# VH-VL binders against Probable septum site-determining protein MinC (minC): the designs that were tried, part 3

Target 1, 220 residues: Probable septum site-determining protein MinC (minC), of Prochlorococcus marinus subsp. pastoris (q7v2x8)
Amino acid sequence: MKLILRGIANEFIKSFSFKNFEIDQNFFDKLITKEAPAAANLITENEKINSYELAKLKLILEKHFIKLSNIYSNNRETVLSGKSLKINSTFLKIKDLENQLPLDPSYLKKDILHKGTVRSGDRISSNGDLFIIGDVNPGAIISANNNVYVWGKLFGIAFAGKNGNKNASVASLYLNPLQLRICEIVAIGPKEKPKGQHPEIAILEDNKIIIKPYFLNQNL
Below, E stands for the ipSAE of ESMFold2; O stands for the ipSAE of OpenDDE; V2 stands for 0.75 times the mean of E and O plus 0.25 times the DockQ between their complexes.

## First folded at step 2 (VH-VL)

Design C10 (framework fv_cosibelimab; at its last look DockQ between E and O 0.05; V2 from the best seeds 0.00; counts 0 for: pae E 17.9 > 2, placed apart)
Fold by OpenDDE, look of step 3:
Structure C10 (fold): chain C 220 residues (1-220), chain A 122 residues (1-122), chain B 112 residues (1-112)
Amino acid sequence: as target 1 above (220 residues)
Amino acid sequence: EVQLVQSGAEVKKPGSSVKVSCKASGGTFSDYAISWVRQAPGQGLEWMGGIIPIFGTANYAQKFQGRVTITADESTSTAYMELSSLRSEDTAVYYCARDYDFLEWLSYFDYWGQGTLVTVSS
Amino acid sequence: NFMLTQPHSVSESPGKTVTISCTRSSGSIASNYVQWYQQRPGSAPTTVIYEDNQRPSGVPDRFSGSIDSSSNSASLTISGLKTEDEADYYCQSYDSSNQGYVFGGGTKLTVL
């Protein structure tokens, strides 16, 4: 189980894991942060939690002025237990549970420069532009409110224009993504990619994602 | 082991109502949804609606909205399905089934009642 | 809303492997779990697969479920087919648009 602590503005504070509701001093210590958490989300994978256990957790959190706001679980009984306690509870498949995990606060910067390979399972999101120096492997998910730049090979999932910026783009030295998304438009990469490598850019045109060679404007 | 035991077969006239019961035993009742699924002769399964006893509020398939009433009695661990304004097309075996979850959470039926034949004939 | 389409019937000899498909008409098959129910003649349905590929206790491992996003379908596979496997099989999923459950039309499996 994972508890995600959030502030009044729903900002991520910290997360920690715990097992079997072993609520000991260590658990309480984990609740103590420099910031004052206001809410917590519980994420459970393959744990059956009854209403009594959840009620106990809820009570403990409340004593610390933390509201148990959401429960995400792939276990139906757990979700039912949560709902019985009037806690917002959502059933998710295992593969979707990880999407409820907060990004590293370092990724919350407006513009992000990331150096290194983005591996499968990694998630990087920028509130502005995202620049990656390295490869984005299959299974990696990168996103930005504006443009995504990958100075490497893009094999993973890239999402530009998170806030609806239709001028957002995805550019890469080698563009072979599993999936591209610009705003609400999604495109799936071809199964086969030519052997030749050249920079490409994906943009929205006529509400479709088009991919074209990326040429640097000499007037920039 | 959880068991769902339904009431016996019914023969009804068109325009009348039928109420089928489903008694649960061998497990908890209040925190699991009970759904009703019917099957006309030689036809497939059709979901009618369901209820989470602890919440007391039922949900219905659009097709049966206004004509079916699903209730639950926690004290007896029994769910009920009442279908009114019966038609010949309502002739079917009606099953109760237990759901871990209901509606917005993807539920599956893990236990089934034995079924109740309801025959509507003039 | 969506429909789940199954073949009306499938047949196979004992000991062989049979696959029953369940195709979703709209939306992603992967968006919601698919369940499979077995109904022997004259009997109530029983759950044989839940959550795409999970087997309830008591269901033999000859039964397996899978999802194919490319075809937008779920499949029930029965290996080592036995005479006792002769039954109707139904797939089922949740339709959030209608807030209800959708069943496939059912597939009659005949063991030759």
Scores: ipSAE 0.006, ipTM 0.512, lowest interface PAE 12.1, mean pLDDT 88
Fold by ESMFold2-Fast, scan of step 2:
Structure C10 (fold): chain C 220 residues (1-220), chain A 122 residues (1-122), chain B 112 residues (1-112)
Amino acid sequence: as target 1 above (220 residues)
Amino acid sequence: EVQLVQSGAEVKKPGSSVKVSCKASGGTFSDYAISWVRQAPGQGLEWMGGIIPIFGTANYAQKFQGRVTITADESTSTAYMELSSLRSEDTAVYYCARDYDFLEWLSYFDYWGQGTLVTVSS
Amino acid sequence: NFMLTQPHSVSESPGKTVTISCTRSSGSIASNYVQWYQQRPGSAPTTVIYEDNQRPSGVPDRFSGSIDSSSNSASLTISGLKTEDEADYYCQSYDSSNQGYVFGGGTKLTVL
């Protein structure tokens, strides 16, 4: 059986397997992580687990401030045991149980939040979205696989969608970069200098980088 | 520091039931699980079942299914074991014991009650 | 469903070493932790070994536990045997299939 640990925003933290319901120090050590888990999902295959063992697991998790939120099992007695403890418990066939496992960590994207000025010579790269609270000076380079958001002035080089995401964007409170890139498309400086201090977003449309005022992007 | 104190000895007739108590002191009653173990005269230890008091969730050995009921009262920090349809072979000393410490993650019978002798005779 | 088998009795002279075995009838002895309890006449049991080889506070280092997967057995070893060690000894483990505890039949240790 497997235990999937989730954070407050339901983000994946950790998963591990265990074979016996004799919870020991090794199991306890696996619950301790640098992230603070808030919830756990239990996945069991072909195991009959009674309500006493599930109650023991529930209490162990609760002593660590983790809610046993869901049980997924292909054993009906295990599902009934979970329901008797008021845990959301679902009967699933084996093929559907596999769908409850998290994707390999290599598929997870890490968003980065940077606070402070990005100075000339600095480089920041994200495998997800990149959020900057501060200015990006000339000579700085920031990049992301998805979107780049600058809560400040952008004067350096910004590269969004660096792994081929053509829906990626670059947004800033004052968009005046030396260079913008979205996927393989490059624009040197904006086509027009910002006439006032208002947020703008750069997007890829028909293989060209187009800059729009952010507040005009949608009317719904 | 945990202490378990059991009720006194009892003499029962065949076919009747007996209810033995185990009062816990020290620590919070919700921080551990309690098991019941019996020992017939001159015989070995036999596990009967256990309870996680905070949820009232009990587990029973197959041999005693249908005859044993284990309960707990958090307001008095007391666990109970009731055995019905008593026979002469149920004559034994009945022990309660802490079988899991949820704060220290220990899973062994570390604090035992003094035992309660139940004699079944006609 | 398994049982734990212990010798009915063992005896040894003061100062010697004695070993009590506990053999699991099915499944691996290493699949679950083994505990050892000491019971003197007229008293409740007390723990001398937990989690295969750990000693509770106050138990002398003369007491040790071990697991041997090749014989599918756990062993309790008492060295420097003393008269006060005379007691019944029980091994105990957990049966994951039945989700309950199993005790061995007990071994009477006599110090001659």
Scores: ipSAE 0.384, ipTM 0.748, lowest interface PAE 3.3, mean pLDDT 85
Fold by ESMFold2, look of step 3:
Structure C10 (fold): chain C 220 residues (1-220), chain A 122 residues (1-122), chain B 112 residues (1-112)
Amino acid sequence: as target 1 above (220 residues)
Amino acid sequence: EVQLVQSGAEVKKPGSSVKVSCKASGGTFSDYAISWVRQAPGQGLEWMGGIIPIFGTANYAQKFQGRVTITADESTSTAYMELSSLRSEDTAVYYCARDYDFLEWLSYFDYWGQGTLVTVSS
Amino acid sequence: NFMLTQPHSVSESPGKTVTISCTRSSGSIASNYVQWYQQRPGSAPTTVIYEDNQRPSGVPDRFSGSIDSSSNSASLTISGLKTEDEADYYCQSYDSSNQGYVFGGGTKLTVL
């Protein structure tokens, strides 16, 4: 994730990177520059940022007389959150995000590890594997080009293999989604709760989504 | 295959409301964005707003905020657009349209309804 | 907000190539993906180009899209023009500042 600061004449001043969207003391210190920034663009990859978090960033920047002018992301929920705050927000695929970065292409990182609950209205999208340590609430959408792993309860929507990978899977400690999708195959979640007290994995087998007990094997 | 079927033409008086339905068939309903686009006679296309049914929240174009309500009924796979305080300039064909893939829902509309003519005259 | 400006009409003979422009009034045309829709008389629109230059399944290779940052415009190009291509064509992009879609004014393509 990068924040790019620009002056009144749109001249580049500074950029800085952070792994997760955390607004802390170090973030405030990074806003201190010799030049007086006037605008900022936020560029994020595979990061769900809700409107509350973006509003906090916007307020901090405004305290320093910096307008949050643009958000560029490959996460549609981050784009929607920015749009809800009336910030110019553009969905860009990873290939196009590099045109917005003046230097460091950290956006090429594929896998995502997310710690915490994915709340209703949130979306998290990975260009590789997606690992969630927490629950995925109803109304949340998680997706990955490859596999989705939920160390917790999966109640929302999970989409594995979104780039056409038919070998992708969805696994969780409590597999009770509203909907599963693997590649182009969609299954509506069961009306009944999971019977077993063990992790389950959903895979695509003969053009059908099959759910079975999940045991860690190197060859899955 | 996916099909969007809209309710029939309506004639309305100024100041009244109209509610147009859009029934989806042949595909998954709940996780695709449904947008409403209108076209006044001899004019171009104008986006009004949209909804993703599983989230239940709608987004509206600023021009229509306060007059338009977009809802969805998952049990019948039907989206609705209600436009209130109708004026003569609201005379148009109203289309519903579905996003290609709701994970790309800020992208493009892959299926369109047949359109519903709403005529507002006194 | 921005506008998308298209020529009001274009015409060309069968077998030839036509290009329909879509110029963005403010901000960069490259900031958001551009889509193109075809609308035949009496029919709903259908998509012919999405994400600047991608074709949905079933759209012939004769349809192509491009972006020209120097003129701040998108273009729809139809080669090997057929009489069935006669329609209205609309470009569309997202307006982040208004949180909505913007359509161009439309272009009537006449195939003589």
Scores: ipSAE 0.000, ipTM 0.398, lowest interface PAE 17.9, mean pLDDT 80
ESMFold2 (binder alone), look of step 3: mean pLDDT 89; pTM 0.910

Design C11 (from C1 with heavy chain R100T Y101I D102F F103G W104E S105V G106T, light chain Q99Y G100W Y101G; framework fv_cosibelimab)
Fold by ESMFold2-Fast, scan of step 2:
Structure C11 (fold): chain C 220 residues (1-220), chain A 121 residues (1-121), chain B 112 residues (1-112)
Amino acid sequence: as target 1 above (220 residues)
Amino acid sequence: EVQLVQSGAEVKKPGSSVKVSCKASGGTFSSYAISWVRQAPGQGLEWMGGIIPIFGTANYAQKFQGRVTITADESTSTAYMELSSLRSEDTAVYYCARDTIFGEVTYFDYWGQGTLVTVSS
Amino acid sequence: NFMLTQPHSVSESPGKTVTISCTRSSGSIASNYVQWYQQRPGSAPTTVIYEDNQRPSGVPDRFSGSIDSSSNSASLTISGLKTEDEADYYCQSYDSSNYWGVFGGGTKLTVL
């Protein structure tokens, strides 16, 4: 069975897997997180969970200020246990049950696509890749755990790989930022304006930010 | 050896605020919840609120909502209770207590020594 | 959003048995755990019963707890009463809506 925690406004999702329903100190240690979760979904496959066991889990989650919001199971007795405690409980066949599970942690990363100019004083942050269709003005700050792509002019501050991804990149149609950062490496923007408007990409290579032209190899 | 040590007695004027501290030692601060309970002279125990430090989440009794703020600093293993807009009826001994919320059993297992707050003009 | 009601005082002679009740005003007494605390004058409370009927290490077996769903009450029973049992006793439970404590009004136990 899996317990899926979701944070405030769904800013994070964590999944915990366990084989039996005995709640002990090891289970509590696995549940603890620095993020402030607000809700949980329980997904069980072929397990029979009685009302007493489910009530104990509900109480423990509620002491953490986490609401047990939904139960999804292919076991009818487990669904009845949830309904007896007034938890939204749904019977699903195994093929549909798997659709309720996050498949891996990278799949839960949020890519953001922003259309429009990012103005001075604006801040946009992504937990995955960040795509901007528009210009990023001086005084704006954009950041991503993975890559930053600006289909426009980049004049502000761009931060890629902010969660430690050294393979992250920053690309723009006109790369003239005040500051670039990839992971812990910082580069101040170029002193000379690019002579032509060409797409460029910044990457981290040997602990240095390298800027080069960005050309797509099109198979036509 | 687990111990909760509270700050010293306070004398406050009506309308002011008081902030009482509770420093935990001997155990893992982040593994427990801390509750605040007060007792007016000759009266019973009254729960005010509690905090789970690892989540930074606090809950308050309805009577104290808007006047009480409970916080925790994990780096110093210290919980705080701040009560504002003090009235003479707030004169009481204020206790912090540890709740074994992540343990195998649940109860208030250790109590601070208490802090006397006197509200007078 | 419920209250726990205790008798204000009880008294009994040494060696006898005393029972202190704790009645829940709404919702089932059995839906949340009940704890019992002992407080002597000038001291912080100490736990004598937790989770309805369990005793902490160091608490004599003369102390016991029980739940009675028919009266919607919890009870603390002290047998073989001793003079050092003289104290105030508080029941405490949890309200699922606030996840924290609700205390009873307390009972003064006099041993004479």
Scores: ipSAE 0.000, ipTM 0.400, lowest interface PAE 16.9, mean pLDDT 78

Design C12 (framework fv_cosibelimab)
Fold by ESMFold2-Fast, scan of step 2:
Structure C12 (fold): chain C 220 residues (1-220), chain A 125 residues (1-125), chain B 112 residues (1-112)
Amino acid sequence: as target 1 above (220 residues)
Amino acid sequence: EVQLVQSGAEVKKPGSSVKVSCKASGGTFSSYAISWVRQAPGQGLEWMGGIIPIFGTANYAQKFQGRVTITADESTSTAYMELSSLRSEDTAVYYCAREVTYDWSGGTYYTFDYWGQGTLVTVSS
Amino acid sequence: NFMLTQPHSVSESPGKTVTISCTRSSGSIASNYVQWYQQRPGSAPTTVIYEDNQRPSGVPDRFSGSIDSSSNSASLTISGLKTEDEADYYCQSYDSSNQGYVFGGGTKLTVL
């Protein structure tokens, strides 16, 4: 069986069996699971996994802030076990299971435009730029391979350049995030409140996240 | 710190049911599973089943399927094992034990690390 | 489904070394971790070895565990035998196909 793990910065595929499910010291750190929730999808072939074993896996993942979101299996009893635990579970034939890697279709979308508030517990990810028309509340997580633009207030966690693009940026009409990340560099909130409420942009310079005011007149 | 305390000895008639309790302290209840293991006089250890209290999910050994029910009450940090249709062969000491599956710090998998003191159940007419 | 088979009893003199085997009837012994428990009369079991060969805090290094795939067995070895080592010893593993725990029949260790 395989566990597809998705954190803020990374997607990780873990193949395991009950004896072989060994966690090295850096396993969960690679997903930034200590500070922010991640998601996991479980893919199994013919293995029968009862609700007790799935509950134990769910318990282990939740201790690391990982939500077991979906189960795909060619075993109907395993699917029923997942449904009994309120996990979205789907029966798939063996050949279709291989086509579930990677399982997150958002990785196939280059740019995403989202209209509306991103609420606590929500997660939006883009393989290109991410555009939000609305506020991003505390407890929400948004991420992009390139730039993140919030046409509203940003209070949650924003991650730009998640695949190594050091030229990525995070911009908002009111930039007051719980956490910003550009590539491997993390910053917690702005250092000082702006003099007034105005648009700001966060960029990576000399391995530091720098926040600057953004004015339309600067581009004229 | 971690302690499992079981209910007292019971004497039951054949055909009746018995319900044994296991009260947990020291952070063992919501984060771990509790298993039940019995031991007939002079005999070996036999696993009956277990429960993950936080999800209310139980699992039973095939031999006891249909006769054993394991439940938990998170408000009192107590797990219960009820065995029905008692026979003289069910005379045994019943143990609860904390079950550790995978733990990133230790890699421990399907191990029992703390045990209750045991509850003697005698089935006789 | 499988069984774990242990010798019913073993005996050895103080200061000597004893080895208790635990043989899996079907499937590889290495497919699942093996634990060892010590039980003195009137007491609950206590863990002396977990995950094939690991010792809990407080268990002396005289106790060791090993796996032998060629004989499909796990072994508990106790060196420098002391009278307090006299007890029943149980191996335990997990049966993935039945999704349940399996105990060996137990071995009574006598130190004479």
Scores: ipSAE 0.249, ipTM 0.669, lowest interface PAE 4.9, mean pLDDT 81

Design C3 (framework fv_cosibelimab)
Fold by ESMFold2-Fast, scan of step 2:
Structure C3 (fold): chain C 220 residues (1-220), chain A 122 residues (1-122), chain B 112 residues (1-112)
Amino acid sequence: as target 1 above (220 residues)
Amino acid sequence: EVQLVQSGAEVKKPGSSVKVSCKASGGTFSSYAISWVRQAPGQGLEWMGGIIPIFGTANYAQKFQGRVTITADESTSTAYMELSSLRSEDTAVYYCARDLWFGELSDAFDIWGQGTLVTVSS
Amino acid sequence: NFMLTQPHSVSESPGKTVTISCTRSSGSIASNYVQWYQQRPGSAPTTVIYEDNQRPSGVPDRFSGSIDSSSNSASLTISGLKTEDEADYYCQSYDSSNQGYVFGGGTKLTVL
């Protein structure tokens, strides 16, 4: 199940379980602005969630000034649980949940996770984010409407933001592609070998693809 | 500081029902969930169910579904557990406990009632 | 549905360290938080560890909790054993599939 969190300027998608939710408690502090409270929609597939669990979730969200506004589920008991708490709750078949009707189609079904090497001649295309656990060999082409993440070596061609998203990025543990593309901007791969094993990220700034090391910001 | 005080010991006949109370004092009763746990003599702890008082929402362990009813009265800060169709194997100490998942984001029972002994005998 | 399995009893001398295990029969032990409760004879339980490894205020730092995904178990470790630690100890976790709490069978700790 997923929570779609919406504020005036921000939209966030979060996979949810009770343990995962508590680990990310500090995440909610960042969502609380001086502006209006955020709203949340809960999307669940086959999970049976009772009124007791939904009430706990509703109140935790409300403590962080987030309103649980809608529940969409392919489980009729979950829908009834939501209605018992006066939350707008709608039964949707899995195909309709995946299409995000009445929700934004960008959320659940468009991301792709590929495990394994992408070989020369292979093509993988995602309508959302693309995650690859493995290497992308020379002659392979990978593309996404949003971001491309390669947990491995990128030697092929990567295309992010293919639907015009200028905020899209390409990141890899070893970024040495034949070609990078973000939206309409094309860059031929770096002339110099990447630094050892450090992850790098390519982003679009001032209509140029800029590659920089990625470093982790740690919490206090 | 919150304290949970339970009703006194009960002796019941087989086939009857028992209703145990758990009164919260010193804290905000409605901000927390209350769980019920029993312990037969010489045996382990067994969760029966719980309630979130502000929503009147109760949930029960499958073993007790149909025999147990958990309710709450926010005006008196009191939760109740009623167990019907009593048998000798229902002889146990019954505890209420504050469930911190609701209210504190902590998955713990931090305050326990003193326990109520229910004896089922002819 | 899962069960939490604990040893029936453990014993150790004062000043030594004891570890009590809690093994989950199906699904990952790491998928839900584990709590530990101490119960002395004639008393209600009290919490000694919550959320795998956290101590409530007032619980000595001799008590610690850990999770081992490889053995699918949680452990309660008590160092510097004192006679006052003699009690029954129960682990507890949440079963998301059946939407309720599950307790281990309990471990009786005897200090000499």
Scores: ipSAE 0.005, ipTM 0.470, lowest interface PAE 12.1, mean pLDDT 78

